# Designs tried in a protein design chat: miniprotein binders against q9fmw8. Part 29

Target 1, 279 residues: q9fmw8
Amino acid sequence: AEGLSPVAGGIVALGKFDALHIGHRELAIQAARIGTPYLLSFVGLAEVLGWKPRAPIVAKCDRKRVLSSWASYCGNIAPVEFEIEFASVRHLNPQQFVEKLSRELRVCGVVAGENYRFGYRASGDASELVRLCKDFGISAYIINSVMDKNQVSVNTEEEDSKSKERGQVSSTRVRHALAAGDVRYVTELLGRPHRVISRTRTQDLTSKRGRISLQTSSLLNLPPGNGVYKACSLIVGDKHPISCKVIVDTSNLYIETEEERFHNSDESQEFQLLGIEFG
Key: E = the ipSAE of ESMFold2; O = the ipSAE of OpenDDE; V2 = 0.75 times the mean of E and O plus 0.25 times the DockQ between their complexes.

## First folded at step 23 (miniprotein)

Design z1 (at its last read DockQ between E and O 0.72; V2 from the best seeds 0.75)
Fold by ESMFold2, fold request of step 25:
Structure z1 (fold): chain B 279 residues (1-279), chain A 81 residues (1-81)
Amino acid sequence: as target 1 above (279 residues)
Amino acid sequence: RPSLRELVEEYKELAEELRKLAKETGDEKLKRAAELISEAIQLLLQAYEIDGTDWEILDLVMQAEELLDEAMRLIEKAVKE
């Protein structure tokens, strides 16, 4: 119909892009080899379920920075994230969803993982995606999973033949590694240091003791588990990262630094976004 | 809106109370309802942990809701005798 969608003529990576881990990056890489890469993300799942949303792995405000960092892998074209309300697609069967991709969004091609499931009651799989895309004139590419070098599981005999877990990188592994405080392993899974974002009152950045105390409730995304993290970086605005030590407990996150540069942060704002990198 | 942990805790408490009442009364419908609620809890925990699409997560939740609806019907029948 009238007007082109933001993803028209593009190659859309399909999946759940909560962690933006190296498996997700591989989908973007493959999309970029074919054409203009996009990630198709759904939003609003917690509202559909009637649940409080859980802390995201990547802060919403930090997603563009992560995707921009993929430009070097994607022929100097950072993939662009396009968001669709899940409520608007939750009832579509597989054919209706592919029709939406073709006729409404005017996508040229899609890239998906081998375990991709879609459509009402998750009734469509990767092979059905390929068949339907052919029917609607969309190119479709199924990409093998990226394997986790830290642990690789192998499917056992028929008793576990339906298991999709083969030791691939996954958002579940990222969450478990974060909870365990294994930030080195998190870095391997993500292909980058994990960055936690806090919406911090400027007055809290003026501590005289060289320790910033943040409430865990001020964090915009999932921190690592309780523990002491000695090789961290503090990012305040556009300034150079400041080396720091971070102590995480259930209620608070403490940042210790010798530089005290945080006292000179932008005082004209009541709140600032503070970045903490673990690793 | 409740968190998943709050929902699971609530359902665990309900299932335990139904098991106790079933033992005290000998009512098999209450025992079956507790079993269905326990199965629904497992589906909800799977939905929380899976590495899958939003459709996959919603489908697991829908399956859990179907079991909870059946458990509620059994509880209602047990109350009516």
Scores: ipSAE 0.788, ipTM 0.897, lowest interface PAE 0.5, mean pLDDT 88
Fold by OpenDDE base, look of step 23:
Structure z1 (fold): chain B 279 residues (1-279), chain A 81 residues (1-81)
Amino acid sequence: as target 1 above (279 residues)
Amino acid sequence: RPSLRELVEEYKELAEELRKLAKETGDEKLKRAAELISEAIQLLLQAYEIDGTDWEILDLVMQAEELLDEAMRLIEKAVKE
């Protein structure tokens, strides 16, 4: 018996869930109002395009923590992420994709944004999604875009014509704010402080005089731009957060704490995960 | 595999070389090829920056590839003449 799809009987939120920003959270909230919430994520786009993979905004290992934090917004149910290889769906027309949702994945409903485009050559829109879901006996809910309250009217004349940017919260805005080092604005867009995760060897965690140095190559997700961040928290394993200052340069992150000795509690592990929260 | 940035820089260099060569030879095919490459670069940059679905991103890349293929056909014609 081919096992039931992990999302069978659920409500899937449709989107590109890179940043897990407040707009993505709203999709999950709407899914949770109707049924069991899932996020349907496509993976492997970089491989399909032949490009080098981009550094994710959220570290893959940290996604579950972020989704768990949404449980309070989602009727005490943490949304579960279901990943599909984009290569397996890239060629599907809008009808074939909805057929896959209904017959193969056996979802009861979908939630998408008003600007959602899907199927081969992005030929399907939100209205066609609603129509096709009705034809296949699936509930479809379209939500309005979550607007960014801090729209700096960058009246750059060039942005107006081609960008679908209507001032909504977007993963692109998060990336630009991170690159600019505006961690406060990032926190507003995410609805949480940005967390950078480093995979570091336990032996390299020797704080000399309350200073830790991390190589940027050890980072599992995108750091903020080069600068000095005075209001940060260091998270070592399951320990309480430690207040720190972070200096970001091109090659390294320098973490300055008031605590002289990070006792590595688990000297038995060759590798540890360090979290740095910005803001 | 090149990064998008590396690929875009390679195509910018190619477009610049073709513009120079078109100016020196007066070959309108090379000029048109450089224009098509420049348009393709804009689509690739848009594909990188857009807050779109994977289908929207792929569509932009496919449009860029169609322009690049036409540019390459023009270059091949210009070299054979």
Scores: ipSAE 0.769, ipTM 0.892, lowest interface PAE 0.5, mean pLDDT 89
ESMFold2, look of step 23: ipSAE 0.777; ipTM 0.892
ESMFold2 (binder alone), look of step 23: mean pLDDT 79; pTM 0.725
ESMFold2, fold request of step 25: ipSAE 0.780, 0.768; ipTM 0.894, 0.890
ESMFold2 (binder alone), fold request of step 25: mean pLDDT 79, 79, 79; pTM 0.735, 0.733, 0.737
OpenDDE base, fold request of step 25: ipSAE 0.753, 0.754, 0.756; ipTM 0.887, 0.886, 0.888
ESMFold2, last read: ipSAE 0.757, 0.763, 0.775; ipTM 0.886, 0.889, 0.896
ESMFold2 (binder alone), last read: mean pLDDT 79, 79, 78; pTM 0.737, 0.733, 0.733
OpenDDE base, last read: ipSAE 0.753, 0.743, 0.753; ipTM 0.885, 0.882, 0.885

Design z2 (at its last fold request DockQ between E and O 0.78; V2 from the best seeds 0.77)
Fold by OpenDDE base, look of step 24:
Structure z2 (fold): chain B 279 residues (1-279), chain A 81 residues (1-81)
Amino acid sequence: as target 1 above (279 residues)
Amino acid sequence: RPSLRELVERYKELAEELRKLAKETGDELLKRAAELISEAIQLLLQAYEIDGTDWEILDLVMQAEELLDEAMRLIEKAVKT
């Protein structure tokens, strides 16, 4: 007996969950209103395209923490992420993809945004998703895009690109705001402070005079642009956040804490994860 | 693996070389090949920037590849004439 899929009987939110921004949270909220919420994420696109992987907005190891923080919005249930290799679904037409959801994954329903496109050559839209889900006996719910309140007109001078951007919250907006160093705007788009994760050797965490230096190459996700960030928090393991100032340059992050001696309690580990929250 | 940026820069260089050669020779096939490469570059840039699904991104890349394949056919035709 092929085991039940991890999402069997659940409601899957469909989207590209790069940033886990407030729009993605709204998909999870709607899924949780109908049933057990899951996020269906596709992985391996960079490998399919033969491209160098892009730095993620959210560190892979930090995604579960972000999803757990959504439990309060989702009826005290943290949505679970289920990953599918995009290579396995890239060739599916819209009907075949919904058939996979129904017969193989055995989901009870789907939630997607109004602009959702799916299947080979992106030939399926939200209306086709609703139709096909009905044909396969799956519930479908389409939500309106979460609009960005700050409407900073990114005057991308390239007016001519058919940018599907209608002022909704997007992972692209988060990337631009991060690159600009606008961590406050990033916080609004994410519904939480942006957290950068570093994998650092415990020996390199010996702060001389409350200053820690991290190499940009040690980062597991995208930092904000070069600049000085005065209102940050340093998180080491499960310890309470420590107020710090962060200086970002091209090669390094410099963390200045008020505490002169950052004693790493867990000297036994060769490597530690450091979190830096911006804002 | 090349970055998208490195790939785009190589295609820009190729398009410029073809435009130059087309101007020097008057070859309209080379001119059209350079135009198609330029259109493909725009699609690749769009694929990198769009907040779309993986299928939307892949579709843009596939459209770019189709234009590049046509550009290569035109270049091959121009060299054989």
Scores: ipSAE 0.775, ipTM 0.894, lowest interface PAE 0.5, mean pLDDT 89
Fold by ESMFold2, look of step 23:
Structure z2 (fold): chain B 279 residues (1-279), chain A 81 residues (1-81)
Amino acid sequence: as target 1 above (279 residues)
Amino acid sequence: RPSLRELVERYKELAEELRKLAKETGDELLKRAAELISEAIQLLLQAYEIDGTDWEILDLVMQAEELLDEAMRLIEKAVKT
């Protein structure tokens, strides 16, 4: 079809943008140095696999806030996320995918990490991306992985022959750090405090002695592991963050604060969104 | 839709049952089927844990499905005799 795609003339960062961690931010920064920055995200993988979706690291409704926070790194223009249904591209070989970028989406350039894989059976790598982009008149820029300052892996054994692990920041490290309850390490990996979003019944917002009880089923994204977190913030609408302690267990999340006035009194709404920042 | 953990536990149970039956009967096809299922489980767990693109994750799942299909063929063959 004729017409401009939303990303036409732009520089798209390629990857899996589950966590929006500092490695993902670096891709956006480099895209912004070249032109108008976009993140190209795929959606619908769990449906393709026939699996129950896992909890996302970043709540869908919170992604724009995170990307807006990158504007100062990106020449005061926040990168825009463009989503493609994975089912529509899962069978494309590497050449067909680059052709789609060039002819259908009309992108001007791409930015990808050195470990980027794409196309059917993951048959394309970063080198092939560069070659194909040249053939289709697209600029391609390969960016070195952002290393985790806290940990750097050294390959000393042949245990994982296909492993690309070198100590780089990754969504896998974020998930493991969250599961371990290491919220300071999570902050380092993300470049921001982790924010959990809860879709909360208004009746559950009633504080009894400064305590709110939430079910983990009301959370829209991945909480940290079971434990007690003393340096947290509760965000209710546009109000100032409220200092709190959060207790996480398997089925519940408890928020304790001395602040009585954090209540949302809008009785006309059955549900409200709460933000809980860890760190 | 099942979770990955639910699927893996069901495959682990099947592999253990096949190993037990292979030891009791000496059936080499059942032994090989259990090995293939165990390999498929590892690929599924890898797909869950990798920091990779959706294509990479799908490819690991497809490899696991190929092993599971072969394991099912071996089980069917063993049951015939």
Scores: ipSAE 0.788, ipTM 0.898, lowest interface PAE 0.5, mean pLDDT 88
ESMFold2 (binder alone), look of step 23: mean pLDDT 78; pTM 0.731
OpenDDE base, look of step 23: ipSAE 0.770; ipTM 0.892
ESMFold2, look of step 24: ipSAE 0.770; ipTM 0.889
ESMFold2 (binder alone), look of step 24: mean pLDDT 78; pTM 0.733
ESMFold2, fold request of step 25: ipSAE 0.782, 0.788, 0.783; ipTM 0.893, 0.900, 0.898
ESMFold2 (binder alone), fold request of step 25: mean pLDDT 78, 79, 79; pTM 0.722, 0.736, 0.738
OpenDDE base, fold request of step 25: ipSAE 0.749, 0.748, 0.749; ipTM 0.884, 0.884, 0.885

Design z3 (at its last look DockQ between E and O 0.68; V2 from the best seeds 0.74)
Fold by OpenDDE base, look of step 23:
Structure z3 (fold): chain B 279 residues (1-279), chain A 81 residues (1-81)
Amino acid sequence: as target 1 above (279 residues)
Amino acid sequence: RPSLRELVEEYKELAEELRKLAKETGDELLKRAAELISQAIQLLLQAYEIDGTDWEILDLVMQAEELLDQAMRLIEKAVKE
């Protein structure tokens, strides 16, 4: 028996959920108003393009924490992420994709943004999504873009004509703000402090004089740009956050804490996850 | 596999070499090939920066590949003439 799809009977939010920003949260909120909320994520785009994978904004291992934090906005239900290999859907026309949602995945409804484009060569738009969902007996809800309140005119005059940029919250804006080191603006776009996750060997977590050094190669997601961040929190396992200062350079992160002795209580683990929250 | 940055750098170098050679030889085919490569680079950069779906990103890359293929055909023609 081909088991029921994990999203069967649910409402799937459609989008590119890299940053899990406040716009993505709004999609999940709307899905939760109608039924059981899911995020439908496509994976493997870099492999399809033949590119080296880019560092994600949110660490893969941290996504579940972020989604769990949205439960309070989603009727006390944390949205569940369902991943599909993009290679399996890249050639689907708009109709074939909606047919997959209805007949294979057995979703009851979809939620998408007003600018949502889908199917082969991005030939489907939000209006076509609504039409096709109706034809297949699926509910479709289109939401307005969540606007950025801090509309920094990233509009260099020349790029304006071709840019779909209308001042909405976007993963691109998050990446630019991170690169600029504007962690406050990142926090506003995300609706939470940005968290960088490092996979570090327990032996390398020796705080000499309240200073920890992490290699940038140990990072599981995108750090902010090079600079000095005075208002940070260090998270080791399930311990309470520790106030710290972080210096980011090209090769390393330097964490300065007031606490002299980082007792790694879990000496039994060869590797630990270290979180740094910025802001 | 190259990063997008590495790929864009390689194509920028190729476009510059073709522009130089076109200027030295007066070959309009090489000049046009360099223009197409430059347009392809812009599409690849847009694909990297756009807040779009995977289909939108892939469409931009496919458009860039089509321009690169056209550029290669012009180069092949210029070498045979």
Scores: ipSAE 0.761, ipTM 0.890, lowest interface PAE 0.5, mean pLDDT 89
Fold by ESMFold2, look of step 23:
Structure z3 (fold): chain B 279 residues (1-279), chain A 81 residues (1-81)
Amino acid sequence: as target 1 above (279 residues)
Amino acid sequence: RPSLRELVEEYKELAEELRKLAKETGDELLKRAAELISQAIQLLLQAYEIDGTDWEILDLVMQAEELLDQAMRLIEKAVKE
């Protein structure tokens, strides 16, 4: 490589990539049309804030699978995620951040949404990103949301406003839809079924009377709200998905399936990852 | 690390205590401190719900922290008296 940066010469999508929803996918698609696509993710926000971390929307161990699934949209080039500690950039003004992109990371271009904000005190906007990138010899491409571009006038009826809000794609909307148990809408927002990952003892995968019981504390990412979900899939190791029903309550997940026993090629492991898809 | 819910509950309790003391004593510094804490709570809740970048979230939290620092200084002044 020309330097130490894994993203040198690439086209970097900028944003907060917590959900990896279809809006995020669109940024990756646009980056791939221009060059080698990367996602620039920040990590460590909760540590900077001094807060307990929120449950992530996408489990860390599941992010690569999601990004690989975007290859068919990106000219058979799955975008690669590059992580930066937020603590190392939180104090940079907009010019300093673009300077880092150009001189330290050596990116050739960036892709960002129209509402993108960056730099200390969020002082930079998309217009400033374009201007600064030009000054530093980086191409910049601003991607409009179709739903934002279809914003109705102030004289729009309430029903039209409600339809526009339901069509908007955001990580906040994903979290709210999950909390409401609206997994069909979550699937639309994500462009894939929501997958919850559990770190599970191998012995607990043997269902008792057709039911597996998991504690919510074993989950690596955000489950849907309390409720009964009848059209789910259970993913165990390298096996084909198993149809199941999932009951979510505050402390537990219960997985009901006709398969009463599960075995895989790695039965000697004490723990393994269990995937649960909703929808 | 506290959760945001835990932080907000602690600040709500503090603001309520300050309002009670301000009413009992007529202390305008305690009344102002309670107002600042209530404003900070709203900024923290906004930071939790905003669909924005890490910089946007941090900026809202920094604004809340500035208000909380002001409130603490007012409380210290009122108590010292």
Scores: ipSAE 0.762, ipTM 0.883, lowest interface PAE 0.5, mean pLDDT 86
ESMFold2 (binder alone), look of step 23: mean pLDDT 78; pTM 0.720

Design z4 (at its last look DockQ between E and O 0.76; V2 from the best seeds 0.76)
Fold by ESMFold2, look of step 23:
Structure z4 (fold): chain B 279 residues (1-279), chain A 81 residues (1-81)
Amino acid sequence: as target 1 above (279 residues)
Amino acid sequence: RPDLRELVEEYKELAEELRKLAKETGDELLKRAAELISEAIQLLLAAYEIDGTDWEILDLVMQAEELLDEAMRLIEKAVKE
């Protein structure tokens, strides 16, 4: 233990880790090849903006499970997420931010995408990150964008437009694919089935005619768009996944399955967390 | 705090009302204010859709707020005249 910072001596991946998609996973993979991998996440943006928070792509309570699943890609070391309040860094210029990484957090290196922007008014870019890290004794590694082979323009012969950004795996593409109900495409972008978490009353977990009814207001993260999803799984606690069909509408989510027993062993709880995997 | 969609709808309604008044009165300040509000809306929508860092998102919002502040100053000036 070299210091008080939880990330001291580590290699931090820099980015916006809202979806934990395969592009984010690639940053973690590269960090793990260099040293102990961390994701440096910023929280509290909506509060800074004065906006109502968006539904998260990955439920906060589910993020650790997702990161643990990356261990096999990261040399059997799951990356650890370290959260910083955005309010505490929003005014730092690029040099001040890299100074914080070096002197306060004591990281050994950083990994960032080629389009990474940071610092006050987004004034720092990837090349500035590399220069500043060198000045502060931190290794910096810039990683090429992960491309979505299904969305890359087939008629792009040279870089004369913004086609490069259009072909990238991105959290925006994940949100749009979810809204369209394209859960197969979401699975490709995420590298895993999308899992929606519901906080539901234990009394509502009783199948009636093979159907459980949940309100969309009970969901902790972004569901796919209205539609019928036939190849889903219901997860209750640590139990074996149960095959199901899920019907999503504006106000309700209906789960249809042959299984009639969905309770965990702790029936004293007023509420339970359900996992619903789409694909 | 407000939902961004609600804010954008309110600004769209304001901009349309200002365009209508500017056409009826010939008031160039109201016309310019409507243009600034429309530009701010585009920056807010970009901030909502951008796949970028929190600093990038905040910068777009700050730019939109600067335009909205200027639009409100123009409206106040037009009303006082």
Scores: ipSAE 0.754, ipTM 0.875, lowest interface PAE 0.5, mean pLDDT 87
Fold by OpenDDE base, look of step 23:
Structure z4 (fold): chain B 279 residues (1-279), chain A 81 residues (1-81)
Amino acid sequence: as target 1 above (279 residues)
Amino acid sequence: RPDLRELVEEYKELAEELRKLAKETGDELLKRAAELISEAIQLLLAAYEIDGTDWEILDLVMQAEELLDEAMRLIEKAVKE
């Protein structure tokens, strides 16, 4: 018996859930209003394109924490992320994709944004999604884009022709704000402080005089641009956040804490995860 | 696997070389090839930056590849003439 898909009987939110921004949260909220909320994520795009993988906005290991924080918005149910290899769906026309949702994945409904495009050559739109879902007996809900309140028109005149930028909250805006070092604007777009995760050897976590140095190569996700961030929090394991200042350069992050005694509690682990929240 | 940035820089260099050669020789095929490569670069950059689905990103890359293939055909024609 081919086991039921993990999303069977659920409502899947459709989108590219890179940043897990407030627009993505709204998709999850709408899914939770109708049934059991899931996020349908595609993986392996870089492999399909032959590109080097980009640093994600959200560290892979931190995604579950972010989704768990949405439980309060989703009727006390944390959305579960279900991953599909993009290589398996890249050639599907819109009808074949909805057929997969209905017959293979056994979803009861879908939620997507008004600008959602799907299927081979992005030939399907939100209207076609609604139509096809109806034909397959699946509920479809289209939501309006969550608008960015801080519409800085990054209208460089020349880029405008191909940019689908309509002033909505986007992962692109998050990337630009991070690159600019505007961590406050990032917090508004994400609905939470941006958290950078480092995988560091316990041996390298030598706090000399309340200063920790992390190599940028140890980072599991995208840091903000080079600069000085005075209002940060350091998170080590399950410990309470420690107020810190962070200096970001091209090669390293320098964390300055007021607390001299960074006791690595778990000397038994060769590697520890360090979180830095930028507030 | 090439970094997209590295690939884009390689194509920019190629487009610049073709533009110079087209100006020196008066070869309109090389000029057109350089234009197509430049358009392909814009599609690749858009694919990198767009807040779109994986299908939208892949579509932009496929369009860029189609332009690059046409540019290569024009270069091959110009070298045979």
Scores: ipSAE 0.761, ipTM 0.887, lowest interface PAE 0.5, mean pLDDT 89
ESMFold2 (binder alone), look of step 23: mean pLDDT 78; pTM 0.723

Design z5 (at its last look DockQ between E and O 0.79; V2 from the best seeds 0.77)
Fold by OpenDDE base, look of step 23:
Structure z5 (fold): chain B 279 residues (1-279), chain A 81 residues (1-81)
Amino acid sequence: as target 1 above (279 residues)
Amino acid sequence: RPSLRELIEEYRELAEELRKLAKETGDELLKRAAELISEAIQLLLQAYEIDGTDWEILDLVMQAEELLDEAMRLIEKAVKE
C-alpha cells in the first residue's frame, strides 16, 4: 500500500521558503485559515543546476523552531514543511504539477502569492494555478504580496532591469540586508531576529575571559556582513540567552560576553550547537 | 563544482579575451560571441538574485545556456575560418 502523502488532506503553501520571512508566514496563515497548513518546499536546485549550494538564510536544523513560532498566527497549529526533490518536478508542465498535487499528494488546497510562477519554463502563473486546481477539484487561494514598509526607493536607474521586484518582502532583500549588516532591517523582514547556528566541538568552546571565537566554516547558515554587532544574544543548547557583542570578520566570529564562565555543563557531547541572535 | 560566482568570473574573463581578440583581428564572429556571453552572464546574475520559484531560476539558467551554446558555435566557426 503506497502510504498516504504526509500532506494528504492538507492545504499546501507554495513558495521558495529560504528565509521564512513575513511573506512566507502570511502564506502559512492563509493555509491555516482553510485547513491543516503545510509548506511545500523544493530541494536540490543547486544539484540540478550543477552549482555549489549557497549558504541558507535559515539553518536547516533551525527551520522547525521558526515554524513552531508561527503556531500562534496559524490557529495554534505549527505549519509542517514537506520537502520534494526539484529534480522530480522540474520537467512537469503546469497541468502535470497540479495533477501531482491532487492525485499523488492528495492535497485539499493550495495557497500561493500573486506573482507565483510554476511548471516547466515557469509557464504557469497564479491565474493558471486557480484554473487548474478547479479542474482537479482542489481549492486555490492567491494572496497579495506582503509589501516592505522600509522600501527605500533605491536609484531609479535600475528600474529598467526585468527584476520582478515590486517592493515586496523577499529572501533577496533579506540577503542584501544581511550583507549590508543591517540586522534591524533583517529583523523586520523576518518578523524575528536573525539566528546564526554554529556547529562547534565542545573542546573548541574555550571561553577565555568571556570571549568565544567561531570559525565561519562552522556556520550552518548565512551570517551578517563584516562588522560589530553590539546587541546580540548567545544561545547554548536550551539555556537562557546571554547578552553579547559579536564581531564578524571574513574568517571568524568573535563573541564577547559579560559572563566569564561558560560552564559547558554538557561535557559529554563532542559537538554542540551554538546560536547567535542578531538584534 | 564551481560556484555560480566562479562560473560568472570565468565567463567574464572569456568575454573580455574574445572582445580583445575580435578588436585585434576584426573578427565579427568573436565579437558576437562575446556579446552573447555577456547576455548569458546577465541572465545568470538574475537567476542568482531573483526571488523566484525554482522553475523561474531554472528557466533563466536554461536561457543563459542557450546563449552560451550559440557563443561556442560562433567561436568554433571563427577558429575554422
Scores: ipSAE 0.756, ipTM 0.886, lowest interface PAE 0.5, mean pLDDT 89
Fold by ESMFold2, look of step 23:
Structure z5 (fold): chain B 279 residues (1-279), chain A 81 residues (1-81)
Amino acid sequence: as target 1 above (279 residues)
Amino acid sequence: RPSLRELIEEYRELAEELRKLAKETGDELLKRAAELISEAIQLLLQAYEIDGTDWEILDLVMQAEELLDEAMRLIEKAVKE
């Protein structure tokens, strides 16, 4: 269809979808209540900054699985992620960005969190988004922040107008919980067990003495902090998960299981992907 | 491409050296440069930790780069003969 973007006529959730946590899931849920849900993600920030990319919270190859798991919350319609290079939008002022949503992408509506900032020098906020969307004929819905039930609002004596932000589910909280090795808390923030993906040489899957050794450099996303994790699952392809113990240190990740040999129908492949869930 | 952590450590070392030289020489340009670098480090740390959009992160980095550029100008002026 000429002139139609992949998100045309849809409801796009706006935000930074690095963790795909329960706050991000809420945006998708609200988009799905209005119409066809999409996530509008930006990529390439590290290249714009000239920095080495930080390890992602969710491996790129694992994002579709996570979004598919949201289908049951979204009327059996898994939200679809649409990616835009940040370099192509970084200079747009708020009006120009909403114009792009309306005229180029042809979206029908947007959902965004109450703290959403956009446009050059972050000059637009949620109220400006609503105003501009109205001007361009796009519906706009501002969604209340999802609060972390474990750390909600204990600072009533501080008089700090920013105290609510300290209780919000956030990607920063996910990263800090991962670094601390608090995988139970990570599960609460994400609404799912954290899954680490390793790109593993096929020869290394033949465990020696029930142990698989992986280098941290083979991981495609953030592992939890150094420690021993006893209630984990190893996922090889689409097979049933295998119970395991995982030891994480600075340079290596060790997987201990009673199963000595994994079937691999693609033994001619030099590498394959392993999933490690920290439950 | 360096990591942000590596950049921040380099800037911390530079700021400390500039503070030492400023104290030894009484040079106000070096003192001001060290202050600007310390402010830039705070903005870069905020950019790393912020739970915000790519525009918000870029804006903080741009502010830090403006301070670092001014600090380098002051250092160049202090050294220039």
Scores: ipSAE 0.758, ipTM 0.879, lowest interface PAE 0.6, mean pLDDT 87
ESMFold2 (binder alone), look of step 23: mean pLDDT 79; pTM 0.738

